# Designs tried in a protein design chat: VHH binders against TLD domain-containing protein 2 (Tldc2). Part 2

Target 1, 198 residues: TLD domain-containing protein 2 (Tldc2), of Mus musculus (Mouse) (a2acg1)
Amino acid sequence: MEDTLSGEEGEEEEEEEPAPAPAPQDPVEPQLTEASQVLGASEIKQLSLHLPPRVTGHPWSLVFCTSRDGFSLRRLYRQMEGHSGPVLLLLRDQDGQMFGAFSSSAIRLSKGFYGTGETFLFSFSPQLKVFKWTGHNSFFVKGDLDSLMMGSGSGQFGLWLDGDLYHGGSYPCATFNNEVLARREQFCIKELEAWVLS

## First folded at step 3 (VHH; framework vhh_enristomig)

Design s44 (from e10 with N58D)
Fold by ESMFold2-Fast, scan of step 3:
Formats: C-alpha cells, structure tokens, sequence
Structure s44 (fold): chain B 198 residues (1-198), chain A 122 residues (1-122)
C-alpha cells in the first residue's frame, strides 16, 4: 500500500545494512484505449514486461490501425503528428505471425536515422523473443515518404515497411542482431497497429 | 555553419582503388557518427559505411572487405579507402553527419556534402 510506504525517504540507505530485494510486484496489465486485433491479453502482458521503466503504468493509446485508417504509411505519419512519446508497432502478417517494434519516439518523416537504444524488435514464435540494441550502430528508425525502416547494417533492414503498408520485409541487421521476424523475409501485412505510450 | 566537403573522386578501371576524403567544419566532429552514402544514376541513395564517434565501423554487404572507413578527429576529416572497384560502384559519394536524439529528445539535423563522383569503367 502507498500509505504504508509514504514515510520512506532512503536518504541513509548507504549507511545501513543492505535491505533484502523488494518483493515481486503483482502483475499489472496495461490499460489499452481499445482492444488489440494483433495481440491477445497474454502477449500484451509478456511484451509489457520488456518496456522501459519510464513507460510502466502508462496507458496504450491507439493512434493508428490499418483496419480503421487504411493501408497508408503517409496516413500513419500524419496521425503521429503531435505525439512525442514512445510508440509500439504491432503487426500480424498473412500467416498469422505476430511481431513488431518498440520505438523510443513517435514515428515520423526523417532525413536520417533517429531514436535511442531503448528501441527494440520483437517476434512471437510462439514464445516472445526481444531483440535489443547491440551497440554496433545507431540505425534505430528512419522514415521516408515511401518506406519505414528499423534497424540496419550488415544486411537489409531489421523491419522494413512499404509506403502501401501492405508489403514488408524483415532481415537480420547489426543494430539488433535479430532473427527474421516473420516466417519469411518478405511478408504481407494483415493488420498494423501503432500505440502511443504516454 | 555546418559544412561537409567531399573530394578524391575520379575515373578508375575495374579492380582499381581510390581514397575519398570528407572535410568537416562547423561542429564537434569527434562527437558524431559520420557516414558515406552513394547514389548511382537513376537509383535511390544507398548507405555505404558508418564510423561511430567511438571508432567502431559498419559496412553495407556489397562493399564489405573492399572498402575501409576511417577518421582523423584531429583534422576533422573522414576517409573511405576503396579497393577492388567494380562497375556497380559507379556513383556520386556523399559524406553525411548522422541524426540522433539525446536523452532530452533533442533532434540534431543530418547534413550532407555536395558529393564526389566515382566512375568505374573499362
């Protein structure tokens, strides 16, 4: 309970014997503004454990989805305008494979690569695999008019989305040392959702 | 005023070598990741190589083992040593300062040089 803990200051902790590690927190499911058509409750809970601490407890706000807004990367960019917080991209392909990316900031048009090492790629195969930044390069996210790219170096892009938001690709890249996120290197998007975590 | 100035391009036969240079000014060169890109006639601009502020390097698969990127922070100069050149390497080569965000979310714009032409022909 918060009232029980409100008196803790911790100012002299370094002068005391180390306390035991805190008890595990109760599992907290994030609050979504709408139901996901890509991930189920179990997948959402698993993925939420890998999000940066700074967005723990933040609601997931659906800003864009292909079923509602159509298949257009340019529309995704427009609907991202005014958002500065991190974004979670959830994708389902024609084979039912679920995968995506966490971007440290909003998806936008850019001249070069942007973002921070909080950015990662993920896949459910069926177990969750998270591909975190390797430190080899800083090629996190790049938004062109006709393509969105996440991860690069030593090959193709870790995740590549065509401007039509129907065609995509996934390849191993130096940024994330990722596996191919789908069952094949080239895939067709059945559903794409963009969630802002502010 | 940020400036990037490429030089060293020219005409060379297949199997030949060239060294490109990029002279940088108007920013703290040693603090930035700097890249080489190229653009062939009728094609989109493609990434070639990056050297990070810490000195590590990355290469496109098409040039790995043939090209070597390096930097001289004391001279604010970037280099690309190209060997075993192929007709497909014919392009205008550009030096670029990479965009990044700091922990506050501040965006640093990318800057490009005017380019230097490399022509590989028999």
Amino acid sequence: as target 1 above (198 residues)
Amino acid sequence: EVQLLESGGGEVQPGGSLRLSCAASGFTFSSYDISWYRQAPGKQREWVSTIYSGGSTDYAESVKGRFTISRDNAKNTLYLQMSSLRAEDTAVYYCAREVYYDSSGYEYFDYWGQGTLVTVKP
Scores: ipSAE 0.000, ipTM 0.115, lowest interface PAE 15.8, mean pLDDT 82

Design s45 (from e08 with S35D)
Fold by ESMFold2-Fast, scan of step 3:
Order: structure tokens, then sequence, then C-alpha cells
Structure s45 (fold): chain B 198 residues (1-198), chain A 124 residues (1-124)
């Protein structure tokens, strides 16, 4: 039809930002700077579908892992310095369970909770479950000298990591309405990785 | 003024044993988790073991069952007992610890402290 579009874009009314493109049926695995020791290729592909649109397709840069850098939350904070982008935190516990969190910004020491509603918790049990922000509160991430906390309500945390990065806990919280991420509320970390998505 | 000084390295035959020591000074040793790391020639430094202030321990998969970390709080000394040594264990071994502190009331500063290292050579 010669006068339907005539090669012109045709949109002259107020434009709305395009909706995020749907995830492809067979997504390409994201580019990782190193191999993950926590998640396999299938898990990485599945998790990547739930990342915020602004960082989908960004490379994952490994900035910290316990097997290389040791078990210290303070060292994690140190190695996060200079990074401002969002962080993907991947954990495997002594029972072999895989779970973690996506933080909208770098993991750091803080005087209170920080972050945005892009922050979420996840677990593979064995199917991927993603626990997104409920809107009930803004208790996304808090970094103390002796613990890292993600999600809160009633004094319990969706994900809690001791400064030794060996002991951790997971409890339902109002922030994410999450299930316990591990098989039990208290767990021992076998491997923790922190990936920056620039 | 925090200082860590390793000793006990040397040459050993495959299957042999060595005990490394790390003498610590300038901090409240009992309150700190302390680590052993190693670095083989031409490779990046890797974590070997941690002992926490409460006495619990953790080990790299490659050394589990062969190495034992321990501490003597009365002597401010960290140990690494190495057995069944392999050529792949050849490296400079370092002890390390870290802290955040509140400097000037509310300024948070990170410090990591490393020893000078002690060389372990497992003969071919």
Amino acid sequence: as target 1 above (198 residues)
Amino acid sequence: EVQLLESGGGEVQPGGSLRLSCAASGFTFDDYAIDWYRQAPGKQREWVSTIYSGGSTNYAESVKGRFTISRDNAKNTLYLQMSSLRAEDTAVYYCATDEYTYVSGSTEVYFDYWGQGTLVTVKP
C-alpha cells in the first residue's frame, strides 16, 4: 500500500518508551570474565532473564570469590571499592544449594539500608525462584562491619551473611516475601561469588 | 605497627610434611580471623585456609584433609601443618588478616595486613 506508511516512521503522537523486549526463547549465555564455581551454564541463562533491562547483556566481572580471596566480608567490601554498578551475589552452601541476590548497587559498608526496588533474592530449589520487591518497605541492603543483610522485617533478614562469610541465614522477610533460600534457615557457605554487571 | 612474620618453609620430598608458623604483633590477635594464602611462581595468589576468632576453620578444596590450620592465642602465633605434600603445593606461603576500623570517630577505613611470606619447595 503506497500511502499507508510511505517509508515514514508514522509515529507523530506522544511516544511512550518501548516496553522491554521479551526474553528470547533460547537466550545466549551472558559473557563472564571467568567461569562460575557456583552456577552452571543453564542456571546462569535462567537467572539472566530476570535481570533488570538496563543491565541485561552486560558482562559479568568477577570481583570477589571465597575460593580465591578467602572468607572475609571485610575483604569483599574492600574489593567492591571502585565499582558502582549492580552486583550479583552467588552462593553455594555445604548442602549444595544454590541461591543469592541481585543488588542494584555495589556491596559496601553503610549506616542504614540502601539500594532500589531492582534488588531481589533468588534460589534454585531446583527450579529458579525469584523473590522481587513487594513494596512493603525499602530494606534492600545493609552492610555492617560484621554482617551483610538483604531484605528485612521483624528483626529477621531475607539473606544474612556473617562477617566470617561462613555462617549465614535466610528467613522470610516483608521486603521480598521470600521463602527460605537454603534448605534450612541457618546454613554454612561453601562458595560465595560477587559479580559486577557494568 | 601490625606485623605478621612467617617461618618454617623449606625443601621437602613429595609425601613429606612441614609446619609453617606466623608470629603476629601489634593487634589483639584473639579477636581476628587469620588466613593462609599461597602464590606459586607466575600464578595469582590463592586462599588456602582460615581460622576464625572462635576457633572454627575452613580450607580450600585442594588442601582439605592434608593441611591443618591452628592458633595459639597465648603466643600470638598461627600455624599451618602440611602433610602429604605434592609438587603443586610449591609456593610462597603468606599469613594475612584484615579489619575495618572507625578512625576519628566515624571514618571507616579498611586495612589488610600481609606477612613477607615463607617459601615451600616440594622436590620433583
Scores: ipSAE 0.084, ipTM 0.525, lowest interface PAE 6.3, mean pLDDT 84

Design s46 (from e10 with T50A N58Y)
Fold by ESMFold2-Fast, scan of step 3:
Structure s46 (fold): chain B 198 residues (1-198), chain A 122 residues (1-122)
Amino acid sequence: as target 1 above (198 residues)
Amino acid sequence: EVQLLESGGGEVQPGGSLRLSCAASGFTFSSYDISWYRQAPGKQREWVSAIYSGGSTYYAESVKGRFTISRDNAKNTLYLQMSSLRAEDTAVYYCAREVYYDSSGYEYFDYWGQGTLVTVKP
């Protein structure tokens, strides 16, 4: 859980000051509770270098995956209950693209946007690109009953997942100044994994 | 009291077909998303298929083209039509009422049936 709780009752969170870039860290190999079906060892190692220093050395615990738990955003919300701390969302689409998001806190239903500037989007296309917070707004994460949204500021979302967890979208947004994470703006999910890094 | 009762399991040869049923009671069946899950001995639970209250259907990649999920809201019954069965389809099959949140944000917990065994002979 974050010290500052904001955005819970509103559409927009209170502004956060831009965080400085993390200090360089030695390469780490995280301990995963299970093998990922989305990312290989090389991708996991690369992504680990961009995680906040505060989660360095923390194991990755698989809380949810579509192949085991079904294609349901409501099920994802339920599996997240009781967990605090940051979450990695790993996605592979039907075109074989790998991308996702790091959320500073658990994925949950919310009335407004929540989270902190540690939140980022990423893609492997095939090289890793990480899209960090720009400081322009605080639209990090919003969980509705039928959609999950990460990044906004132009009426479009950096990452948008339908409640069916099959349909998704990615657009450039002011929060992250990201590129489209998949090959095109609309995609179909083949596998989604949610990892807790506590 | 919420109840889900699976039936239709049994022993079948590879390439055969079975229809599973799940009889629901104690809730407004038509309002809920309902899923089929399976679990083979010593393995993790695996999601198989879902049918949403609006009628949309979704399938695990391993069963696409072979299994068909359907519902009869008048009879409060969920079905799974299984064809081209393989040895790896051997498992206990469960139906589940998926978690639901109402307009006030109140959570209605998921519920699971007892399961029905499907055995595909060697």
Scores: ipSAE 0.044, ipTM 0.505, lowest interface PAE 7.2, mean pLDDT 85

Design s47 (from e08 with A33D)
Fold by ESMFold2-Fast, scan of step 3:
Structure s47 (fold): chain B 198 residues (1-198), chain A 124 residues (1-124)
Amino acid sequence: as target 1 above (198 residues)
Amino acid sequence: EVQLLESGGGEVQPGGSLRLSCAASGFTFDDYDISWYRQAPGKQREWVSTIYSGGSTNYAESVKGRFTISRDNAKNTLYLQMSSLRAEDTAVYYCATDEYTYVSGSTEVYFDYWGQGTLVTVKP
């Protein structure tokens, strides 16, 4: 009937060690060579959590952006020459939507589809959604002179960029089982950035 | 063989207008997308505008509504009509184009071509 307000007395505890001081910087936050005009710091941090372990902590080097280098896919291919390793494509469209792709390897001209299952599409809509490889096919990336394609399987592409780098499209595809990345299937690019993470 | 030569630069007061020209030679002008770029003192070169071979156009946000790109395929000449000029538009303006071509040995290569630039100075 008497309530015990405190537990039974145990042995005296050892002196408590001070809690470790917090790290001065978040190691997940990448170092960017320049500021992004597409994603803010919060979006960059969120996206970084989904990058493959092999590039965790690697700096992001801006190798191409439309505002500096122009709206030309051929110029993107040229600026990518000599760079190796994975690439992050960040896009903002004229409606303000932010989306893009992670490519396991450099963006380049190709005879067919290339890349690995590390490749994914993403959108901030308004929450981050990451569309990973389904295993259904291996249609990751294909670079033609006049278009760049990421994801396929139904005759349409998860992300399609015209050679003018102004017109683009996004459709559900078997490769990524993605949603339309923009608010509508056809969009106009306001800014595209290509970041190398190697 | 590909040559691009800009002209029409000069000094202008804020709110003024200026028309740049780019004379092109050594390629089939009609088949190429052609762009204007600029480089302000102490800054990186930035894209200004493109006119595509099909006739559509695109513009940097900072110049949209103020600049108009056009081409005269009969004269192999690219133009940039600049209006409502600001001090921030002070830069060397460059004409540029890109091509993809085969070289001997069945290798495709990419080339970019730049003019030597024309200076636009907008007096504060």
Scores: ipSAE 0.370, ipTM 0.722, lowest interface PAE 3.7, mean pLDDT 85

Design s48 (from e08 with A33S)
Fold by ESMFold2-Fast, scan of step 3:
Structure s48 (fold): chain B 198 residues (1-198), chain A 124 residues (1-124)
Amino acid sequence: as target 1 above (198 residues)
Amino acid sequence: EVQLLESGGGEVQPGGSLRLSCAASGFTFDDYSISWYRQAPGKQREWVSTIYSGGSTNYAESVKGRFTISRDNAKNTLYLQMSSLRAEDTAVYYCATDEYTYVSGSTEVYFDYWGQGTLVTVKP
């Protein structure tokens, strides 16, 4: 009944006839509460295209940044308290490499891995690469006292941040099948920002 | 009891230099990363520099090349050598560190430790 009721099944595989060109959709640029010291306007625009539909167009509220709040994961956890919405972590390392993660939930101390398959890792090398959930496991985010981990499985962690927020690491992991996000597996954080999208 | 005590602030003209000190006690100084922060009148506090237990250093972009952080583990003292000072460097400067402490058995509680600050004023 559905086939005869709907009529057309959307089979418009036309290659010979020119289709009307789709109008370019200018993405609504997110409104940031403060300027980012990690990403420029172009990078913010590119990254916004990969955010889940439920947060597209939502303002980005700066909850934590190392330039203001210092280099302490403990301070990041404390300043994330009271926030429940998804978070963008933006990082720049000693080589000027820009990368990070989108977390479906606020960054917090946890007993185990939490989050959903909306979580992803990204890097600008210089082209934006987004590493989405593979479905192999659910090791999205784990906040320990002395480390933050995002992605796990076949290696170390897709993104690993030491409690000092100076030392970090990135390795391929089963969760995201990601490339190393920085130029090297072990890196030093020069700037980290945590943005809440609500 | 963890204590941090800053000194060395004062008035200086643009282009001048000052050396700040932070005397630390009550913890194993060598094992901790220690930072300088500053707060200008009417503005939010901002991070300035960190020296890690292994001797590595990191600096805010606005002070890089002008400020040098160092530590003397034998004296439990942190330093910030400031050169080419600008009006925008006018602030109260704080040294700080943080840790987790056991308060009840195995319960770990976050503490941040701050000094009282030392005022740096850059005026023509």
Scores: ipSAE 0.411, ipTM 0.681, lowest interface PAE 2.5, mean pLDDT 84

Design s51 (from e10 with S31D D33E)
Fold by ESMFold2-Fast, scan of step 3:
Structure s51 (fold): chain B 198 residues (1-198), chain A 122 residues (1-122)
Amino acid sequence: as target 1 above (198 residues)
Amino acid sequence: EVQLLESGGGEVQPGGSLRLSCAASGFTFSDYEISWYRQAPGKQREWVSTIYSGGSTNYAESVKGRFTISRDNAKNTLYLQMSSLRAEDTAVYYCAREVYYDSSGYEYFDYWGQGTLVTVKP
């Protein structure tokens, strides 16, 4: 079931008589292993509508959160071991802004950029804005020892997280043609959650 | 080889103070981020505070302004000064050497001490 498409297939003027496309159903709310401290039920439901069809119905398992596990990117990498992804990163900053990213695969150390065009950035400002792949480049995710980057082009990152998981930045990038995800280009993280969609 | 040994726990009344210590050995203490975690009976471990190799610090929201983390690199010792203690602070407190990756990408696993019990009871 594809919540982004109507039940319409083809045009009225065409002689196309395939089986009727199934009507879209209201999406079931995802099963979370724990309550999110970043997003409420309404935000979770809204964000779920933009996830790739292949993860529809998958439970969200909380594998890392800063309040429980500490503010360390290296610890996030460690706790991602054994998970294949995809991953939702949910962030709330010190100003109370909610934003994040969907990664097509687990967050990990990498030599270069990895991931697929399913990767996107999002923000609630307060309405949900989803910034999907533009096709301009494939700079989806890069995990360095001291920073995590999502989206790039022209030397700036759509989302950049320092190894301390306290300092971060967001800039428009060619990968996602995104807006600044927080109120300001530089922000301080209050809570980060990493959810694996098994 | 790597060892972390906590001490300083005990029973105090609400509003009281305690100073926890963690003696480290078997690694170059000054190179690592070192953290305090705690685990209340029947609950999961939760992060309390981190001190980074450069000396900067970070705290869980629930302890901010009440707890102070510090390190003495000459003595290979980590401290947690706890003030204005609450019943909710009752837990076993653990010292942890955070995971580390060297420049070649080699992973050095995190290590945990055996814990020291803090009981806040009127």
Scores: ipSAE 0.157, ipTM 0.601, lowest interface PAE 5.7, mean pLDDT 85

Design s53 (from e08 with Y52W)
Fold by ESMFold2-Fast, scan of step 3:
Order: sequence, then C-alpha cells, then structure tokens
Structure s53 (fold): chain B 198 residues (1-198), chain A 124 residues (1-124)
Amino acid sequence: as target 1 above (198 residues)
Amino acid sequence: EVQLLESGGGEVQPGGSLRLSCAASGFTFDDYAISWYRQAPGKQREWVSTIWSGGSTNYAESVKGRFTISRDNAKNTLYLQMSSLRAEDTAVYYCATDEYTYVSGSTEVYFDYWGQGTLVTVKP
C-alpha cells in the first residue's frame, strides 16, 4: 500500500484516516500497576505517545503475564473477562525482540474479527515503529480457541499467537501494512504481558 | 466432576530430587493441556510448566533443565520430576487444567480446575 498519493480532482488524500495530532515532544510517564518485564521505561514512554487520546494518561493495569499466569491463551481470555477497555499486548521473544499490539478492546474469544481502527501493531527494531490501520479492511482482532490473530487480508496475519502462547508468527498484512514484527516470521515467546488501560 | 489430586511432596536437602504426581479424573485426560503451578510462602502463585495433549512441553525460565513434566495417559496421571532442587523451589505445588468451549449456539463457557496442592520444602 502507497501511503502518500496525490488527491483526485482537487481533493487531497494524504491518508485513509484523518492525520493524527502531533505527538507531544515532552516525555510522558504512564503509571503502571507493576513493572514490565518486556519493555523498559524508555520504550514505555515512546509507545505511550502513540496511544489514542481517549486513553492517554490512563494507568496501565497488568491483567495477565505468562511468567505469573502460565502460557495459555485460554487463561488470557479468562483473565480478560470483566474488562472492556483497550489492551496493550507486549511481547518479548527468545531472541530478545520487543513488539506487540494495541487493541481497541479487551482480548477475548470471538466468532469473527472485532475491534476498531485504533488498533495497531508495533515493533522496537531497535527504534519504535508503529503500524497503523490502513483502512483497506477491518480484520483487527480475532480470538479462536487455539489462536489469537491481529491483522489479516492476505491469508497471513500481522501477529499470530498459538494457544500455547509460546509459538507465534508475524507477516505483512493488508490491515496494517506492517513489517515482520520479530527478526523472522516465526518466533518463540519468552514473555507476554496484557495491560488494560482503564 | 473434574478432580485433580497431587501427591509426592516432602522435605529434601538442596540438590535433591522429588517426583510429584497428579491423578486426574472426570474428563478425557488425553485431550487436555495440564500445568504445574507453585505458590511460595508469602508470594503469588506462579506458573511452572505445561504439557500439551500432543506431548509438547514448556517451562518457566527458573526451572528449565532441572524439572521435567510428563504425562501417562493410560493412568490419567501428570508428573513433575524435580532435580537439583534449591531453597527457592520451596512452595506448594498445584496441578491445573482449563477449557474454553462452546455450549448451546456458541455460548462460551470457561472452566478451570485446580488440585489441593502438595508441599515441597527444600531445607539447607
């Protein structure tokens, strides 16, 4: 997907979504209920600048992490029950790569794709890259019994997590026009954290 | 009717070994992933290891190379072989399983099942 195209007959279409307001230049320090084992303070500050305005400044509440709660997608779904707010999913793989997703709503078992265009993927490679919604489809999040998928449209998923929460994959997808989030398309998760933003 | 009953805990010296067992009943054991968790004195419960129906395994970093999870589907029993035990392994050990399934027109139901635990004490 081409991000910058000239308008049609005097209409300027720079992006499929309205341009976001410029991110604050000053450091932002969100309040976390616990320390992250995935991201350091610098990465947290960088990522917080890209959160939707409606949740900017909201505390991050750790609802699930693999080191405490085990490597089970079904347990993640269970611990998300009772939460309807947006979720920040943070992953570190066995190669030490940091990446993840922002979901407009709680991670849950679903019959089909759900979510909104606030959903995005990100990677620290090593600098932060944020892959926003392209507008080409609405395949944001889908939770099956044995896999979690974020982004699609090409038969591949921008982020795919096995029900064992150990095996995962990342591929370019039409939803986000993302790069591979890890160093390679298939990876093994070392730590996964799910944070609810109020 | 799902029941999980742990056994095999006890007191050992550092560097010692123990084998924990979890007897399961009330479900099709072969089809379920089953995990070991532990809770150290004054701490939150933490995950230790999981074995999937196909035999794949995963381990917490702190126990890799020292603990081995296994299952005997004919006996409906889960095992945790613990070696090179350390003082920080002192905890009550629990076996657990869960399922998330569809009931009546895609109504989703989650079940989690826990045993009563078995105490492992590693004393210097």
Scores: ipSAE 0.109, ipTM 0.518, lowest interface PAE 5.8, mean pLDDT 83

Design s54 (from e10 with Y52F)
Fold by ESMFold2-Fast, scan of step 3:
Structure s54 (fold): chain B 198 residues (1-198), chain A 122 residues (1-122)
Amino acid sequence: as target 1 above (198 residues)
Amino acid sequence: EVQLLESGGGEVQPGGSLRLSCAASGFTFSSYDISWYRQAPGKQREWVSTIFSGGSTNYAESVKGRFTISRDNAKNTLYLQMSSLRAEDTAVYYCAREVYYDSSGYEYFDYWGQGTLVTVKP
């Protein structure tokens, strides 16, 4: 209909032009080395929005999963060796509930609690809820030979996994002020995946 | 030296049964969690079942109710009783001693057997 081949100068003038922040781009879905048996594409995309900027766009490398590698926390620790960087721990329980944690560092045996305030817990109920660090303590992650704990305070753990990786628990904790991640405080794991964000 | 030796594999028709054995030596058998894994042609190795040192058991969903893992600590032997076998159960079955951490927590070890072939043919 109407073609304009040449522009004309506007009658507007700006003395100082603050650089406009670029419009937010849709997040690119992360590249996974294998398909997740815990989260679908929609859940992966939603969770990716809450990852620290330093790992945005990093591929997710599947280091461990119970269906392939067995139900052993000791084996999880072993397969984490040689990997550096943060870890996404994804769980689906026997009730079909999806939840987990983001750890600022690899899952490992430790003498005490380690990690940083980037660590968080999450649950899909069915909407994603992310429980970030409250600042009240630094009890992020503790790896014992027979249990893995994430979040603590007042004798309760935000996420607790037995060395058999079949039994687990979730309770409100001071570290994350989280809700119970599963439908009940004690649950049985159907699938656990550990993804390294390299 | 830690050794694991599987036996009992063979050919069986769908719906049949087989009992696998794993003879262990070179370690205190009763103190370790021991597992069965399998690898079908062209697929990755997958976990089948674990019996923990305390005697409790766990199973992959695909074999639950059909397979039974057991151990005889006096004979240092692990068993897998397989019933209602399906074509999808065709695989090499491996016995594995689950990961052990030494007293320093610095190094760890796992050990695998050579495997025994199970073929479910119609």
Scores: ipSAE 0.052, ipTM 0.496, lowest interface PAE 7.3, mean pLDDT 84

Design s55 (from e08 with S56D)
Fold by ESMFold2-Fast, scan of step 3:
Structure s55 (fold): chain B 198 residues (1-198), chain A 124 residues (1-124)
Amino acid sequence: as target 1 above (198 residues)
Amino acid sequence: EVQLLESGGGEVQPGGSLRLSCAASGFTFDDYAISWYRQAPGKQREWVSTIYSGGDTNYAESVKGRFTISRDNAKNTLYLQMSSLRAEDTAVYYCATDEYTYVSGSTEVYFDYWGQGTLVTVKP
């Protein structure tokens, strides 16, 4: 209180932030079990630099894709059974936009929001933008029977997918302080892939 | 009780056409997306096409431009018009839909419903 020196303060710097990813060093390109129909090699390489250290270098195993398995969220949930590791959701919409999410754990039916602050949203516009956890809430992932939701807190979901896996939405949310991931708030899915990273 | 019954399969020559039907009962047909799947001998079941409640359609790349999915909500019937058939189209074709319901008290469960299938054989 009684200071003869001026006290400098950084109120904004006292806010908690998610643990930062380690600085990118020598890039390790991921090995995919199959070719992606959503992202090209350049996009995969760029996105891999933002993955948590614990999954760096792990192979990407294709568990589900709409072109093979159909457009059903319930089928996605069933094909995720038995997997506990983190997952990448890669989406391309009817406008050709590429975006998605990294989930700290497998996509599943849940009674509420689950996951950790490793979870993030991303978009290619065509530049990669990664929307990491803000620390404001823990509304990472919620798997409902009729919809999949990632990010919330401002009355809207950062990424929302209908049970038909055709209709979706993206809005700014407090969890990720994200931009709309598609060109519009409501979009139609052309292709969705779910990749398990160990 | 949800029931799906496929019909219209048969033997056809390459380049020929068939129209499959799926008669649906036990649910509010108009509210559901309904899909066609197929399973060829020695292969896993694969998605073929979906028609959504609003009338939008999606197709597997292998059948796009050759197959047309449609629905008649007044008859609770789904159709798949197949043209330019190839030997690779030989499969049992299934109609499928998903339902959410309550089972065993208040437990919420998700069901997928499948028809019995109809065999399509494309002979060289």
Scores: ipSAE 0.019, ipTM 0.404, lowest interface PAE 8.0, mean pLDDT 83

Design s56 (from e10 with S56D)
Fold by ESMFold2-Fast, scan of step 3:
Structure s56 (fold): chain B 198 residues (1-198), chain A 122 residues (1-122)
Amino acid sequence: as target 1 above (198 residues)
Amino acid sequence: EVQLLESGGGEVQPGGSLRLSCAASGFTFSSYDISWYRQAPGKQREWVSTIYSGGDTNYAESVKGRFTISRDNAKNTLYLQMSSLRAEDTAVYYCAREVYYDSSGYEYFDYWGQGTLVTVKP
């Protein structure tokens, strides 16, 4: 939301007093460069409340989406080049479930796991559940040529996306102690969006 | 030099069919995923279909069951067989060579054709 502080010259100004304690800021809707095809306004507002303080209020810039750019993980990596800021991955599966991940840095090819403990997984089931870092390990994000993984430990990935960006999986993992993000462990993606928070 | 050239567009009535072709040259066609994209007047470009180098296919929800993508690696040609055409399918259709990484991790950028116009008139 944008507040207007400009007033008319002749208007009476309210008398200001120091607040005895800072009040929490009202939730503000983030500015998106385009409409999301995955999340509605209510879901976007809810999710934005869980973003790290350092990126709260940053605009969301759509870098990649499957409906526009195709179902290709390699194209996602390509379109992430030149971006270093944190990323929101928003997914809707064929069953209509909405879920995803916040990555502390851009999605990229990597030799091993990267990222920080700001990384989290989320699901709307239908209430928003956010699965934050447990501190158990640091297996946040790994980008291979043929798969993207977020969260690991206990032999499974919290979120796993095939290189075709159509097939995916979600399992409990030690990194996030998450629930299965979709209705079932294996799912088919209907739409994936990658938003950079610059 | 990579070149992609679309053909086969034209005017057709709703319910009709068209077959689009994309002639490719300047690269090892069989090694790449190749896609069809489209752009309707005044709208953003949208993905239509991909055929992967291994032969698997994928389709946008709006065209599933109506369009069929195929490739002829011997002729370096990509096809899109379009049936049950609707007014909403009116667009310029583009052929694209998708991003590729070789076994050494070297990146090959995507390339696009000039497009072919499909007009579905009532």
Scores: ipSAE 0.416, ipTM 0.780, lowest interface PAE 3.1, mean pLDDT 87

Design s57 (from e08 with S56Y)
Fold by ESMFold2-Fast, scan of step 3:
Structure s57 (fold): chain B 198 residues (1-198), chain A 124 residues (1-124)
Amino acid sequence: as target 1 above (198 residues)
Amino acid sequence: EVQLLESGGGEVQPGGSLRLSCAASGFTFDDYAISWYRQAPGKQREWVSTIYSGGYTNYAESVKGRFTISRDNAKNTLYLQMSSLRAEDTAVYYCATDEYTYVSGSTEVYFDYWGQGTLVTVKP
């Protein structure tokens, strides 16, 4: 029931309102370890402007792509092992639509939803639309053995990928208040890329 | 304990056909998705086709309409029927499967299994 003393550091200034200064004056495009087969340079530059400040300037490392590694969600999970940094999922469907998601952490098998409010969905229709967290729920990412889900709260998922990594779906969800990311709610994946930003 | 053994490769002229086989043992064949991959000289290995336990199939864009994957669960054998072959189909073809298995003391353990490969040469 006695008082507890605090303060062993050099004393925090506690001055509020830090200046949100950008690191470079000139725009710097992200460096990719390989060329993307999903997004062009213009789309990459546009998308990079919406990434969290903590990953600004980080290179994009290609960890998985369907043309090389096959259409298997299990293989995507396997190749994500050892990576803990944020991930960009880039998709092109059979209709040529480009869309995807930014995950605050690596794509992995999980028992429930994980991730943070940095997670977002996006589409190019052809203009970039970014669907950020609404604050309504925390259903960011869930990795099941047979499906990957991003965003929920309406009985369907903002982005849903089948374990065959060929069939997918996109529906409005409470997490992101997103539009359907593809031209239609159900789509077939032509190419999927997973990029780690660390 | 899992073994995959490919056969059926050979030399053909452009426009020709070949049927590859993959004999499987050491696992419950019926329960697994099984895939064909290929590796051309000087290139990275690439995915060709998958057949799932339920019989559903998927194909790389470059082979759609030309290749047909199938399985005979009674014989534990996977097939790839290749038609309208092109010079760019020249590669070593591999049969592969993967699994996440629960192991006591661990949640999931990933295993991947690959055959030795069979060479397909399409002479221009």
Scores: ipSAE 0.301, ipTM 0.639, lowest interface PAE 4.0, mean pLDDT 84

